# VHH binders against o67189: the designs that were tried, part 18

Target 1, 350 residues: o67189
Amino acid sequence: METTIFQFQKTFFTKPPKERVFVLHGEEQYLIRTFLSKLKEKYGENYTVLWGDEISEEEFYTALSETSIFGGSKEKAVVIYNFGDFLKKLGRKKKEKERLIKVLRNVKSNYVFIVYDAKLQKQELSSEPLKSVASFGGIVVANRLSKERIKQLVLKKFKEKGINVENDALEYLLQLTGYNLMELKLEVEKLIDYASEKKILTLDEVKRVAFSVSENVNVFEFVDLLLLKDYEKALKVLDSLISFGIHPLQIMKILSSYALKLYTLKRLEEKGEDLNKAMESVGIKNNFLKMKFKSYLKANSKEDLKNLILSLQRIDAFSKLYFQDTVQLLRDFLTSRLEREVVKNTSHGG
Key: E = the ipSAE of ESMFold2; O = the ipSAE of OpenDDE; V2 = 0.75 times the mean of E and O plus 0.25 times the DockQ between their complexes.

## First folded at step 4 (VHH)

Design b22 (framework vhh_7uia_1; at its last look DockQ between E and O 0.01; V2 from the best seeds 0.00; counts 0 for: pae O 15.1 > 2, grease 24.21 > 24.2, placed apart)
Fold by ESMFold2, look of step 6:
Structure b22 (fold): chain B 350 residues (1-350), chain A 121 residues (1-121)
Amino acid sequence: as target 1 above (350 residues)
Amino acid sequence: QLQLVETGGGLVKPGGSLRLSCVVSGFTFSDYYMAWVRQAPGKELEWVSSISSSGSTIYYEDSVKGRFTISTDNAKNTLYLQMSSLKPEDTAVYYCARDVEYTWSGLFDYWGQGTQVTVSS
């Protein structure tokens, strides 16, 4: 089964399908995020997220287990991110891949959503286990909205706040972001905050406030500020990201991945390894990213990174085991770090 | 009660014309983007056209440009789709839909029951 997210959303929330396992992918990631938000609202505490780069094979299969002893109206939604990383941990062994396919095929009472952060190519979709999921489950694609539709969404958002955007400013913003709806949402909300009192946005103002945006730049801005210990700005950017619909677990994923890579690089430096080659060994191959990671390494000791990793693990555990609000746990973490820095930096007499 | 009701479908020969209507009740029509979406037999849903609340901003899917015209009558809370130069490929159930503007998604939260358009003979 292959379908578009438009068709899937219409049927899933009205007359749920018999299939239980779905792959979500596509260029329009905001549509996937919106669907998952509605899914979370529907399932509440029965909505579970798994991170393929962070869980063991045993933990993965346990989380997918059909363990309900009693029947009823209850069902669960399991959302899996970084499934490709999980597959790397399994390796190329046919026996392990066959077990994975059997577990996915036998999901009967719950829904499983395997979420990709990009559009998959036909070669990827024809590879196991996704080929099998297409046969017993479904493949859901979120294609990009038309440029004109995106333009009208942006215009409507400004108009709702009473902000008049000059035509050249609007076109500049749309072209700058490449009509990427996820990035546009973030930039438009910043522009709305900037122009809240003035109520007019000119081309020069848009050029000053909006920046060339690569995928997930605002999340990386948060990670950058945190790792460079600018906790005050990091807290403000975090609040902006959450207000604009960025999933907090995605923020945790990126930050945790960076922290672990940095800790590994510190270990390799202690052993005398060449830093540039060490960076490539942990997947950092782009020269701009290497420059950023060098700055992160300068700003953080090995103990700083170990403590950060432990704090992130604690936040993740409390979110999952005690159902605590992940966003509030992150805010509390940042606030405590900021308060410690303010105490250090204030002057005192005597 | 919140409803979208499509009418005006039927059987038409290739090259013919039809006008679809969608009467809306239960919300202020002029506060939303409205759309026509269609589903051919055995095929997936396909977005056809959208119109802004003011009627001044209009979009068409490439295959229907120049043949279909979307319009509104805000006083009657009615959305229209004027279809001309119809082809067998236009055979589908046509749905009126409301855009989910509050979430920035471009997904539709309310749908009508649909009206059948058949282009044959």
Scores: ipSAE 0.000, ipTM 0.274, lowest interface PAE 12.0, mean pLDDT 79
Fold by ESMFold2-Fast, scan of step 4:
Structure b22 (fold): chain B 350 residues (1-350), chain A 121 residues (1-121)
Amino acid sequence: as target 1 above (350 residues)
Amino acid sequence: QLQLVETGGGLVKPGGSLRLSCVVSGFTFSDYYMAWVRQAPGKELEWVSSISSSGSTIYYEDSVKGRFTISTDNAKNTLYLQMSSLKPEDTAVYYCARDVEYTWSGLFDYWGQGTQVTVSS
């Protein structure tokens, strides 16, 4: 079956399809994330996430069809990320790909969702194993929302909080984010917090508070907490991001980018360069982001940033060379940093 | 328990008018935004219009602005779509849908079965 995310969401939770295996892809990734969030609420502990780049072939097949020996397993929602990397691990032999197709075709107890982080081209959809999935399962596309629909969603969120947003302020916010729903969610939530007392938002206020970043905005909270050394909250946010399909390598890439920019800023500061001019030279031009980077620079020494960069490089190397779980390596790193901060505070004698 | 039932569809000539109705049961109308969504033959679902729980905030897709009017009758738990100056491209199955006010959702949580609108000579 081929369908849209709107049609699929319309029926799945009220009149579940007979098909058991679905491919979710498209331009509007936030709609896929919203669907998966509702799926997680429905399935609870029976919501399982698999990473195709890190899971073994046998673990993968077991997870799709597993029956618990202890108390019997209920229907599960199995969500698979990085499926393309799993396909690479199956290698060059036709028989391995045929086994995969057979296992997917025979899923009866669980629902399986193969999630792509972009819109798939016709060539990919026409190639195995997705060609077979289209025949016995479903291909679900999340197309871009109209600008008017996005505007309606944003205004609805402000109205829910009793906040009146001026027309020019709203248009500026929509243009600043390029109608990106994921960025709009972050900015709107921040503006709601800002306007919680006065219940009005003007253009000047939006210009002062709102920001837009080219990096993945949906991981910004995690990066912010980590760079401010709030490792306990960072661990909680990390778990949330992983459950919603944000790949750990994506998180590490964004964090590495920020750490490198901060290290470069420390070096430029040592050379006597003006901080605002230095920030612009590394692509930090937004006033809100400049303010955040000043906080990060105050919270981190040059040595802290160097050690962060080296740790992230080690995590990347260990996940690739030794096939270790990237999520666990990142959690171990955060736990180690938390323990180091406790030791540092208790050992200071003056 | 929750039910949305659309009526009022039919065959109409270009330039004509139709009024769609959606009767809602099983939830408090004043807690939710309500929407009209349509699907033309061989095309994807397209959002048409939304109205706030109070009826004071209304939005339209650009293609229907000035031609369609969304409204509610809270006493009757009924959502309406008054369509005027209908065009062949307005031919579609029209659905009423409940929108979740409490979450960031571009998706609707409950839908009606739909009513067919055909604009043809």
Scores: ipSAE 0.216, ipTM 0.687, lowest interface PAE 3.7, mean pLDDT 81
Fold by OpenDDE, look of step 6:
Structure b22 (fold): chain B 350 residues (1-350), chain A 121 residues (1-121)
Amino acid sequence: as target 1 above (350 residues)
Amino acid sequence: QLQLVETGGGLVKPGGSLRLSCVVSGFTFSDYYMAWVRQAPGKELEWVSSISSSGSTIYYEDSVKGRFTISTDNAKNTLYLQMSSLKPEDTAVYYCARDVEYTWSGLFDYWGQGTQVTVSS
């Protein structure tokens, strides 16, 4: 009996099935991927992927057997991609198919997921070895979701975050993404992040935020330049960012976050705390980011950081309270800093 | 456990090409943005490129733009960096990294052990 991916997912994670071999197929691959992602999280190191187009027959059977031999070991999840290609490699020999079926049937203590990147046809499902697999395992299908269902999912996601989206804005988002769940996920997350302080997303906001990122836009570079006090280049990059439609509030959010963290770190450093520990305490755990933040701390005094925070707060306030152009405010800020730097350099050269 | 493993590094002549791979385990990067970063000898870590899970959003550092191509195979949970027209300045250890927020946030929470790329005549 064919089970939907939703039903399967629910059952699998709440009450593990008795069956050990499952075929995952369907039109909506995103759902399968989502399931597999959860599966990976659950099994961790015991999650294994086999590629049917790359793996030899011997390797394949070994991989499946190793999962069974160690009776005391934690359940493993084996995911097999490109199973069709593997079957082709096995050839048309009935004996080989029988062997495969036997191996799959005898899989104990482990779960095997055969993943197809498309919806299987009835003919495929009725052919060996899938026919046999269906008898002792399960067939799971990820059917295409209706537009309405997708819409509901998106709405639900926003609602969970306490965000209301205007209907027109939602429709726009859906249309832009072509109801592609992967794209929607990314854009929705972006929008949620953008709306962190807003309870309502408007069409205009969605237009500004959604799909606004281009390969030519580097917000990271902007932030880096600003914090390293290269204001001239920062101005140039800012202009580029704006030209590509990046919303200035997003930039502000990142800058504010970084500035606050840096200020905190500077304070802790002054108190004699270990910088690495301090960084971790503010959520900076990655070595790359630690490195960057060290650079920023070196480049900025406590006073500099304080001033930066105040400036950003001012910009935010002027933008929100007086509806001033955030971009212009940012430009003014950078220009002001640049001018100060030039004056400092001229006073020391002289 | 979350793991990123880079491969494909090596020695190449100027103007040559290399393809780096990053295999991810412990999570599916279909839910994340992925990035390449590099560290040259005696230099700070540098962001190179980022890509969305769908591949629809891509960023490049200016110095590598037009020469490097970032891509993903979601099915294989693998990130790629095709490098062409390599320059001595590209010599570095290249790391695969997971973007915690978005490609433009510059926040990474996990990265691999890196693979050495050396461009030398």
Scores: ipSAE 0.000, ipTM 0.188, lowest interface PAE 15.1, mean pLDDT 81
ESMFold2 (binder alone), look of step 6: mean pLDDT 80; pTM 0.807

Design b23 (framework vhh_7uia_1)
Fold by ESMFold2-Fast, scan of step 4:
Structure b23 (fold): chain B 350 residues (1-350), chain A 121 residues (1-121)
Amino acid sequence: as target 1 above (350 residues)
Amino acid sequence: QLQLVETGGGLVKPGGSLRLSCVVSGFTFSDYEMAWVRQAPGKELEWVSSISSSGSYIYYEDSVKGRFTISTDNAKNTLYLQMSSLKPEDTAVYYCARDVEYTWSGEFDYWGQGTQVTVSS
């Protein structure tokens, strides 16, 4: 069986599945952690954690087949971390892997959850023992939540504590964390602690408490600097993002989205459409983002935006066709823009 | 006994309108955030809209903004989804769900049986 964490969560606690062995994987690790917390709450003493790097083979097989702590018909929830390390201990020999598969297939008394800390590739899922688990058990994927759902969760957490967060403060927080649920949790908890005496959070307070300029340079800051044509600072921020482990495709995706929205807004403005309504039509509802997009529109001509879009398309094509580093292509683009500004400024001197 | 019952699904032409209803029983309606979630044929579950327990916060997935309206009638213990300018892409089974207010997961603890919405030309 293959399913999502949402579908699995919907049914597991109300109509338990016939399958007994599940692989939990995905990009949204917090959803897996939350599912496991509910599982721990339901099973109590019958919730067992195994660490694949620490457990012996014999102890592992015994744990999968044993009933509850008090014996009898009560089942256990057996949660396995570092399963890959357990597989390494078994080695490459087919007989040991075949035994593992048979033991997993024959689990009757317990539910077994094999937890991965990342999204598994199709190649990994098509390899033993997971290939067999997919046939007799279930593969459960935790996909990322939508931006609107994440925004809702953040607002709900503040509201639960009686805290009103200003729209510009909220949008700044969401952009700064790149909608990363784990980072949002940490920052929201800090802000809640800060706001315990105040019931309103302003943009200035969020900027002060959540992040310093040096601690969390995010994709929004990079895009902001680039669209405002501060190429020197944009280059510095890009290097920080890469050093922090931000994926180049995420940078390209956000930048391309902004450039396309801005180009669309320029076209709608030419047609005489109200700018505020036009912004809402392309998904820009928040006053903070509207203010930012007005600045971007002022800083960029329609031709500037067209050239940006074409340049981003070339970067994407070159990274795919010629196996060029996307980061280096972005650096080259920014350097070229910076050099063009320098030449333009000096050539106007006569 | 806790129960969520959806009604109002059916066949509708593109550009048409349809109103879904979810009658809840067994809990105090205004104590919980309520949501609509859909599943299109061969696709994953997709969150559509939520309304806070107070009704003060309403959220929509981008694809339905300006076309769908979520609302509640506390006296009738009923959650509504008013669907306008329907597209073939809106074809799905629509579920009413109760949200767990004190988690970060966006999880729903109770679901209805679902109601089928088919938008065909």
Scores: ipSAE 0.035, ipTM 0.569, lowest interface PAE 5.9, mean pLDDT 80

Design b24 (framework vhh_7uia_1)
Fold by ESMFold2-Fast, scan of step 4:
Structure b24 (fold): chain B 350 residues (1-350), chain A 121 residues (1-121)
Amino acid sequence: as target 1 above (350 residues)
Amino acid sequence: QLQLVETGGGLVKPGGSLRLSCVVSGFTFSDYYMAWVRQAPGKELEWVSSISSSGSTIYYEDSVKGRFTISTDNAKNTLYLQMSSLKPEDTAVYYCARDVEDFWSGEFDYWGQGTQVTVSS
């Protein structure tokens, strides 16, 4: 069977499936975590975790055996992490992979959940042992929720607590977290605690609370700080993004896109085009982004944006032609901007 | 004892209209947000619309805004989805669902059996 985590969660706890082995994968890891939390609550001491990188082959097969010390008389939920590392221990031995598939196919008394920390590609799902698991078990995918559904869930959570959120505050929160459910949950819970006495949540309050109590680090925050010329904070956020495994190319693509749109908007404004209409023509349609882009346009001259574009092109060229580290080139760019700002602010005029 | 029963699906031409109904029993639906969700063949479940128990708070997926209207009749324990300007892309099984207010996962607690909507020329 192939299904979504959304369908699987409802069905599993009300009408248990005849399949016994499941692969859980997907972009929305938070949904997998919530499913596993409910699973742990239901099974209690009959919830067992195996680590594929630590467990031996013999221990693994014993744990999945219906006659194992893990079996007992009551049904168990066996959750397996780092299954890819276990597969590496089996190597390229055809006989060992066939044994693994046979053992998995013969699970009858327990449920086995193989958990991946990312979305599996088609070639991975079409390769053994997952190809066989798809035939006798289930593949469960946790796909990203739509932006409108996430927005609805956030609004519903505030409404449950009697809190009215201003539209610009909500849009800021959603962009700040990049629509990440785990980050949104943390920020919403903190904001609910803050706003409980006030009943109204404003943009200024969201900015204050989010920056004071959260180390939320996403590409849009970095871009925002850079375009508003807060280079000191931008450097700190960049270091956090890299430490969380965000690829420098992703940062460069978003930065370049924003810089080019802003330059286009400056040019259209000079021609007397209506700013709101111009913004929509470059894909800026929501009110929060329109407000942000107005702030960026106010903070940057046409020459500032031209220089930013040229600097980004230089960084891209140097990383490709001279094999230089893109992260270091970005740091150098930001540090150079910060140093110019310091020199300006230490003038003898004040 | 909780039951949701959908009716009103069928075959309709592009640009046509249909009204889906969902009769709720076994709970006071005025205590919950109610939702419509749909599944096209080979696709994931897509949330369509939600409505608060009072009817004062309504949400729509962007693709259906201005074309679909969600409403309730609390006296009849019935949820409605008025669908207009239907497109082939709206072809799906439509489910009535109870939205679980205490869950942050986007889950639905109870579902109906679903009703098939087919939009074809």
Scores: ipSAE 0.014, ipTM 0.394, lowest interface PAE 7.3, mean pLDDT 79

Design b25 (framework vhh_7uia_1)
Fold by ESMFold2-Fast, scan of step 4:
Structure b25 (fold): chain B 350 residues (1-350), chain A 121 residues (1-121)
Amino acid sequence: as target 1 above (350 residues)
Amino acid sequence: QLQLVETGGGLVKPGGSLRLSCVVSGFTFSDYYMAWVRQAPGKELEWVSSISSSGSTIYYEDSVKGRFTISTDNAKNTLYLQMSSLKPEDTAVYYCARDSEYTWLGEFDYWGQGTQVTVSS
């Protein structure tokens, strides 16, 4: 069975499916986490987490077949993270993969959820063991929400607390998070706490409160420094963000969005379009962001932006196709840019 | 006991109009945000519109803005979707849904059975 996370959530807790093994994957990871939170609440002590990189083969198979340890026959919800790492431990041995498939096919007493932290490609879903799981179990995908739906949900959360958010403040918040639901949740909760005694939340207040943490910098300082070509400071900020636990995909998403918008603005500028109107056409309506984007356009040629886009696409491809660390690839990119600046500034040959 | 029942679907020509109705039972209708969600053949679920419990706050997906109107009749426990200027791409099963209080971002916790809308010449 293939289905969406919305369709799956609609029925699972009310009318549980006959299938017992499910793969959860997708771009909207917050929806998967929301489902798992409800699952943990329902199953309580019968909610079991397995880490594929740590668990032995014997422990894995035992956990899928065992019922409640408290002497009952109650079903468990078994949630598996890092399943890809477990598969690597099995290697390419056909008989071991066949055993895995048989054990998964014969789950009767528990529900098993194999959780991926990204969207799986068609070719991976068509390969064993997931190909077999699709036949006797379910593949559940968490697709991205539209920008309008995300905007509506954020406004609803503020209104529930009696807070009226200025349109510029809201747009700043949405743009800077790149519509990332997990980050929006954290920032909205922080802003609600700040505004508890106020009825109106202004752009100035969002700038002071959102994206700031004690002794740390936000992702947008990193993006700002990179686009202004201060690569040495950008590297230091990147290291701080990683130490704080900021997700590399958030950094990549915001960088890619900004680079594409800047490249589009360069093209429109060449056609003689008014810069202010051009910026509004790509969704940059906030005066603060307009000022920043003007600075970025001055600091970057069209070729600089094209090269940035290509580098970001390469980083994304290498992390997905070759299992390379996104942070290390970003660090390598920044270091390479520093070296190019040194060569350019010292060589008279150009 | 808690049910959402959609009616009003059918076959209509491009440019035509239909009104969908959703009768709600088993909860206090005016305490929740309500939504319309659709699913075209072979496609994923697509959010269409939401309305607040008071009816004063309304949101639409860009593709339907200016063509669809969501409304409520609290006395009848009924949610409506007035559809005009219908296009072939509006062909879908339309679901009435209740916004959940459970999650921060409001997943839909109850859904109707759906009503088929076919826009074809």
Scores: ipSAE 0.012, ipTM 0.395, lowest interface PAE 8.8, mean pLDDT 79

Design b26 (framework vhh_surovatamig_d1)
Fold by ESMFold2-Fast, scan of step 4:
Structure b26 (fold): chain B 350 residues (1-350), chain A 126 residues (1-126)
Amino acid sequence: as target 1 above (350 residues)
Amino acid sequence: EVQLVESGGGLVQPGGSLRLSCAASGFTFSSYWMSWVRQAPGKGLEWVATISQSGSEKDYVDSVKGRFTISRDNAKKSLYLQMNSLRAEDTAVYYCARDQTYEDFWSGSSPYFDYRGQGTLVTVSS
């Protein structure tokens, strides 16, 4: 069956579908992430994430048929990322492709979600194994929302909180975010908090408070918590990022970039340079980001930042040279920091 | 209070046509996306069609695409569904509904329809 993410979400949680295997693709990745979030909430411990580039053929087939051991034999929601890489491992062999199609067709006990990080072309959807999946399963597309719909959604969110937003302020916010739903959600929530007392937002206020954030807004939340030394919340956010298909190397790249910029700023701060000019020299031009980086500099010593950089280099080296799991290495790092903070507070008093 | 009142249902032969109407009151009709949803005997609710506040955007479930047309008249506070080339599978109670699907995706909350009417029965049979 072919359907939109809107119709699929309306029906999946209300009326059990006959189909057991679904392909999720589309231009509006935020809508897919929202669906997966609700799916994770419903299935809890029965929500399983697989990575097509890491998993073997036999492990993959076992995971599709295996039911949960927690609470007895229970239905699972199995979410697969990097399916294209799994297909490359199968190669061009006819029998291996036929086996994959047969295994997918025979899924009866679990729901399987094959997640793509972009909109699939007609050629891809018409090729095996997706051609067969369309016949016995479902193809679910997350189409981009119109600019008019996004504008009305944003206006409704402000009105629901009793906040009156000027037309110029609204238009600026929409242009600043390029109508990106993930960025708009983050910016709208911050502006709602800012305007909670006055209930009015002007263009000048939006310019001071709002900032442009990449599509990796969730990664920035993780980085923010880590740099502010809230390791417990950082661990929870990390688990969410991995569950929603954010690649560990992308997390590492952004975190490393921030750590290096902060270390450079710390050196310039010690030298007596003007912080605002120093921030602009490393690409931090937005007033909101400048405020965030000032908070990070206050929370971290030069030695803290040096140790963070060295730890990140070690994680990168161990994942590449010794084939160790990047996510587990990041968890170990955060856990060690949390443990260090507990020991420090206990030995030095409150 | 919010009210949605459907009409226009009835018995029709396969290949026939029906026009459903929905009269809205108790809210600013022109400010809401509207949808038609249906429930076949012994089955759950199925979304059929959606229309934007101005009527500039329309979307349909695949099985009715090219056969059904959704429209609205904001001055009359009315929603319509023109149903052509009707099939036995279209037999259902049809409901007019306020559509909050996009708002629900933003908040992550349910339900997707915050209000629906009493429904109008469409029976397609020879």
Scores: ipSAE 0.025, ipTM 0.425, lowest interface PAE 5.3, mean pLDDT 81

Design b27 (framework vhh_surovatamig_d1)
Fold by ESMFold2-Fast, scan of step 4:
Structure b27 (fold): chain B 350 residues (1-350), chain A 124 residues (1-124)
Amino acid sequence: as target 1 above (350 residues)
Amino acid sequence: EVQLVESGGGLVQPGGSLRLSCAASGFTFSSYWMSWVRQAPGKGLEWVATISQSGSEKDYVDSVKGRFTISRDNAKKSLYLQMNSLRAEDTAVYYCARDQYYDFWSGSSYFDYRGQGTLVTVSS
């Protein structure tokens, strides 16, 4: 069977399926983690984890077939990570894959969950052993949630803790994270702890706390400095963000989003649209963000924004096509911009 | 009575190392997932690292991955946090925390017991 993590989570704990082997994969890893947390809560000591890179073939097959003899039969939930590494240990021979498929097909007393940390491609799902697992077991996909659903989940988490969050503060948080659930989980937890006594979260407080393990470092500061063409300070903040464990691809996503919004605002302004109305149309409703975006528009021409977008697209392409480090490509971009400023500032026109 | 007692905190220069220890008593230590959580000055609680009952599963907040290592000794009923390449931003009170079960979403916000904490100050 093929199903979504939402349907699977709802069904599994109320009316467990007859299938015994499942593949969990997808882009929304938070949803897989939430399912596994509930699974661990239900099974307790009967929740078993296997690491495909560490486990031997003998240990693996024993773990899948073992039933408690003392005190009666006990159903186990067996969770397998790094399954691809286990497949490499088995080798590429058809007979070894057939043995694995037979063992998985014959799981009778336990539930087995094969967990992937990313969305599987069609080729991987149509190849053995997953092709056979799809026939006698289930493939469970954690697809990306809609922006509205993510917003509702975040609001619910604050409400459960009795915390009132300003609408502008919430929108700021959602936009900065690009609606990434894993990142939102970490930021929401920090904000809940921060507001534990006050029970109110303002926009200013979210700006200080979100995306920061230090009051002086966050993704917004980096984007602000870059868009204001302070490339020297932007380089220093970038190094701090990477040191704090902020993912380079998320920095790129936020920066790209801002560049596209600014370019759209330039186009709408050229067409005679009211700037404040135009800003609201691209999701910028807060007066502080409006003032910031006005400063970005003053600092950047339409050509500057177009060149920024093209440079960011090139960095994305180079990291994907040539497996180059996104951080180094971004540093190279900033250094190049800084060098151009030095040349411009030292020009005497003579 | 559940007791968790942290030690090993202190003043260290940036780039230095510290090893935090937590001595557990009053419960079957080997039956619980354990975590380290911290609170920086003027900040809320932040989850840092988690370890499963046997030590086979470990997880870390992104800012410490590659720098911190969580480990446990079930025979000694002790939890450890090896902290390398320390940064000023790692300055916090560090707490040893007991989980009833590992819950990725709950992280630092839902631990049932924590110790009194040990202060780590990273400064020049």
Scores: ipSAE 0.005, ipTM 0.125, lowest interface PAE 10.1, mean pLDDT 78

